VH-VL binders against UPF0166 protein aq_448. Designs and how they scored, part 3

Target 1, 96 residues: UPF0166 protein aq_448, of Aquifex aeolicus (o66756)
Amino acid sequence: MKEVLMRIYSSKEENLEDYINKLFEGGIRGAVVLQGIAGFGKGREFHSEEIEVLSYELPVVIEVVEDREKLLNFLKENRETFKNCYITFERVKVWE

## First folded at step 5 (VH-VL)

Design b76 (from a4 with light chain S91G; framework fv_gevokizumab)
Fold by ESMFold2-Fast, scan of step 5:
Structure b76 (fold): chain C 96 residues (1-96), chain A 123 residues (1-123), chain B 107 residues (1-107)
Amino acid sequence: as target 1 above (96 residues)
Amino acid sequence: QVQLQESGPGLVKPSQTLSLTCSFSGFSLSTSGVGVGWIRQPSGKGLEWLAHIDWDDDKSYNPSLKSRLTISKDTSKNQVSLKITSVTAADTAVYFCARSYYDFWSGYPFDYWGQGTLVTVSS
Amino acid sequence: DIQMTQSTSSLSASVGDRVTITCRASQSISSYLSWYQQKPGKAVKLLIYDASSLQSGVPSRFSGSGSGTDYTLTISSLQQEDFATYFCQQGYSYPWTFGQGTKLEIK
């Protein structure tokens, strides 16, 4: 079986609950949500999580490690939910 | 222009190993999302998927024949090969190779097929 | 394995007819369905992918529809060149499986 790291990128934190609920319902063994705490992009302005008001420009990433076929089937069943997401995949080796 | 062409022995004796080659042009098996599969069709019957190999060298086999099948690719020659061991009369069929395209949203349509090569298993 | 069943192995029609071929999956395949045309002595041709998307170069008289477990291929105004065998195929799960085929014959 091939193990794959899937990253789901979102600019809207309000979508997180929907994504996480779908992953849970789909029997995915685990998901980790990462939030950027600082960064800059095309505008080259620094953004920081320590700002008292949360910045919606900081990235939110959901990381999943799972069997490739299982992730493929999950995404096919949930096409509507994830159709507008930026999603990347890379092969990983899981050390047991 | 995408083209695929199968080649094989035509006749093979029972218990021998059948070797088939798919030669292609107009695409690369190094391209993300691209794969090549083998499908067969016995005379007057339907299509049966046998094996698949993709850009990532990920190999898949029909479980009903897995112990007898080996798929491999030679990217430098633009070829995909299939070996079937211990053939019997039941393996008499036209064998096709076809290109597949994969993304997580569209699945695996076989968008271009070879003409097929007839393999007869008889003494 | 997902079993693909076409409602008939053969049907007869005349040039100019509207023809519908149906395909049922034993479980939901989320529209990961392709339709193929096979003519004697020729390479198999992809007509429709993702249940309803017309493959480039395929005449507009061909169309696909359906979702879940039930799918149809429609040929409006049948032409002489359309007498062939048609197969559906699910790409949802390994092993990929085909319907048994529907042979479209001259009435």
Scores: ipSAE 0.006, ipTM 0.648, lowest interface PAE 9.0, mean pLDDT 84

Design b82 (from b77 with heavy chain S102T E107G; framework fv_dalutrafusp)
Fold by ESMFold2-Fast, scan of step 5:
Structure b82 (fold): chain C 96 residues (1-96), chain A 123 residues (1-123), chain B 107 residues (1-107)
Amino acid sequence: as target 1 above (96 residues)
Amino acid sequence: EVQLVQSGAEVKKPGESLKISCKASGYSFTNYWINWVRQMPGKGLEWMGRIDPSDSYTNYAGKFKDQVTISADKSISTAYLQWSSLKASDTAMYYCARQGYTSGWYGDYFDYWGQGTLVTVSS
Amino acid sequence: DIQMTQSPSSLSASVGDRVTITCRASQSISSYLNWYQQKPGKAPKLLIYDASSLQSGVPSRFSGSGSGTDFTFTISSLQPEDIATYYCQQSYSYPWTFGQGTKVEIK
């Protein structure tokens, strides 16, 4: 009933098409794919050098805004597909 | 030490209102769902619904949606189950239970339970 | 709603026996099944989650297996303190539903 922002984090772009197809088939109203361009964060290295920073792979993020119950049921139905993803939820208000 | 402590037994008459409580301690109250489960005398377990204390979002089993209200007060780490008008058929043991969170997913199991609140509704 | 059916509804066994109870879902629930123990007059206690994962602090004589629609719970060597009613629960889809329970007694 209440809308939430769900972010699906994945380090593997090769799985992206499968993730998006499952969301579409599950009747999710929309999804946006984002990729980090540069920076720090996930997968921090213990020693940093200029070359390492530039070549660092950043996660792919899929953002979905949908009813919380619908998303939880969708994730359970597709747990095997999303098992290696880190998934977060946060409260949002959709302003139409 | 994680603990869920429920309010004491209640004896009520049909038509009366009632609010029972489940006080959590030993963990971050807003990081876990609180579920309510009914057990009628001599019967099995029935899931009634749950609440996310961080934003008071609730889910109800259809059978209970218009029968009870689930709420929470995060300032005192307490969840509530309430009836506006009790019926004899509400006589049961009521349990609260924490839904565990595991490794980036919501845990889909009840890892800690309250001791139960016996509600008896009779004339 | 997903219906959960346990068998048997009750059983009597001797101390040291291997006890097996089964839970069947009316539709596939993958591995989203939990097992709880309820001793007389007490709240339920989680024993197994995700079909086969043993909860911390639970004795290793308890185990679970299965996926899809058919699940099994086993006590490898029944102890007197295991006298209880055991419930399966699907956590695949809301509303969550429990089996009717299996009462385990010592003969």
Scores: ipSAE 0.006, ipTM 0.635, lowest interface PAE 10.2, mean pLDDT 83

Design b86 (from b77 with heavy chain S103T Y106F; framework fv_dalutrafusp)
Fold by ESMFold2-Fast, scan of step 5:
Structure b86 (fold): chain C 96 residues (1-96), chain A 123 residues (1-123), chain B 107 residues (1-107)
Amino acid sequence: as target 1 above (96 residues)
Amino acid sequence: EVQLVQSGAEVKKPGESLKISCKASGYSFTNYWINWVRQMPGKGLEWMGRIDPSDSYTNYAGKFKDQVTISADKSISTAYLQWSSLKASDTAMYYCARQGYSTGWFEDYFDYWGQGTLVTVSS
Amino acid sequence: DIQMTQSPSSLSASVGDRVTITCRASQSISSYLNWYQQKPGKAPKLLIYDASSLQSGVPSRFSGSGSGTDFTFTISSLQPEDIATYYCQQSYSYPWTFGQGTKVEIK
């Protein structure tokens, strides 16, 4: 049995509801949304006003622990929805 | 150097069993999926299925699910494709091919291929 | 299953010609399309992955483009060693499926 921790990184808070709905509809039984307190991510914006300063996007991270096969099948089926997300996987052992 | 070396050509009769092999070298065998692809004489490529050698998890194309068994022995870095009862329609070239593991789950392409095993089934 | 249709089924061209092969998916596959080259008597070789990414070690005369349902593979200046059958393959949904192949010959 392979359990993995999948993290979906998104700077697009507006898409968060769609991501969560897809996970729920796909039968994924557990997703936690974490929001960064400070940080920056992909797709930085510049502020003008004589001085260009990088605007920081606070990272939104969706964490899922699920069977690897189930997650890979889910992502294949929903590739369009998640294709612009930065996604990482970590092997985890669930303590019995 | 990454290599996939397949077993030699086979000539069999309908109803006989057969097991062909694909031996991997030059990389960590358990970090990559092994896929099996069929090519009937004069025809194109058909994906049959794949195996994750780390736990022997398999996926099959529906057409092949009840026709063949895919297995692997990670102690000797070898994947297998097996028939319990061959049919004349199984006559084809069979290729094994490597695909990225879950660390690179977006590696949905076959970067290295075996040389192929020709299987001929005739009465 | 997703059906992949290539055109043309075969073509003959001269050395130095620009060769274009197209591939259509029966449904949207985003950019999850790969191109393989198979020379006579040999195993296939990956040339392009993710619609437009050139595999390491593959000559720059090979390129790919497209998204959704329509994809194009181009050889900008055909060389004698490019005589082969070329296959597209979708990696969007299981089972993975290939086009029927396009045979490229030199005149």
Scores: ipSAE 0.006, ipTM 0.604, lowest interface PAE 10.0, mean pLDDT 83

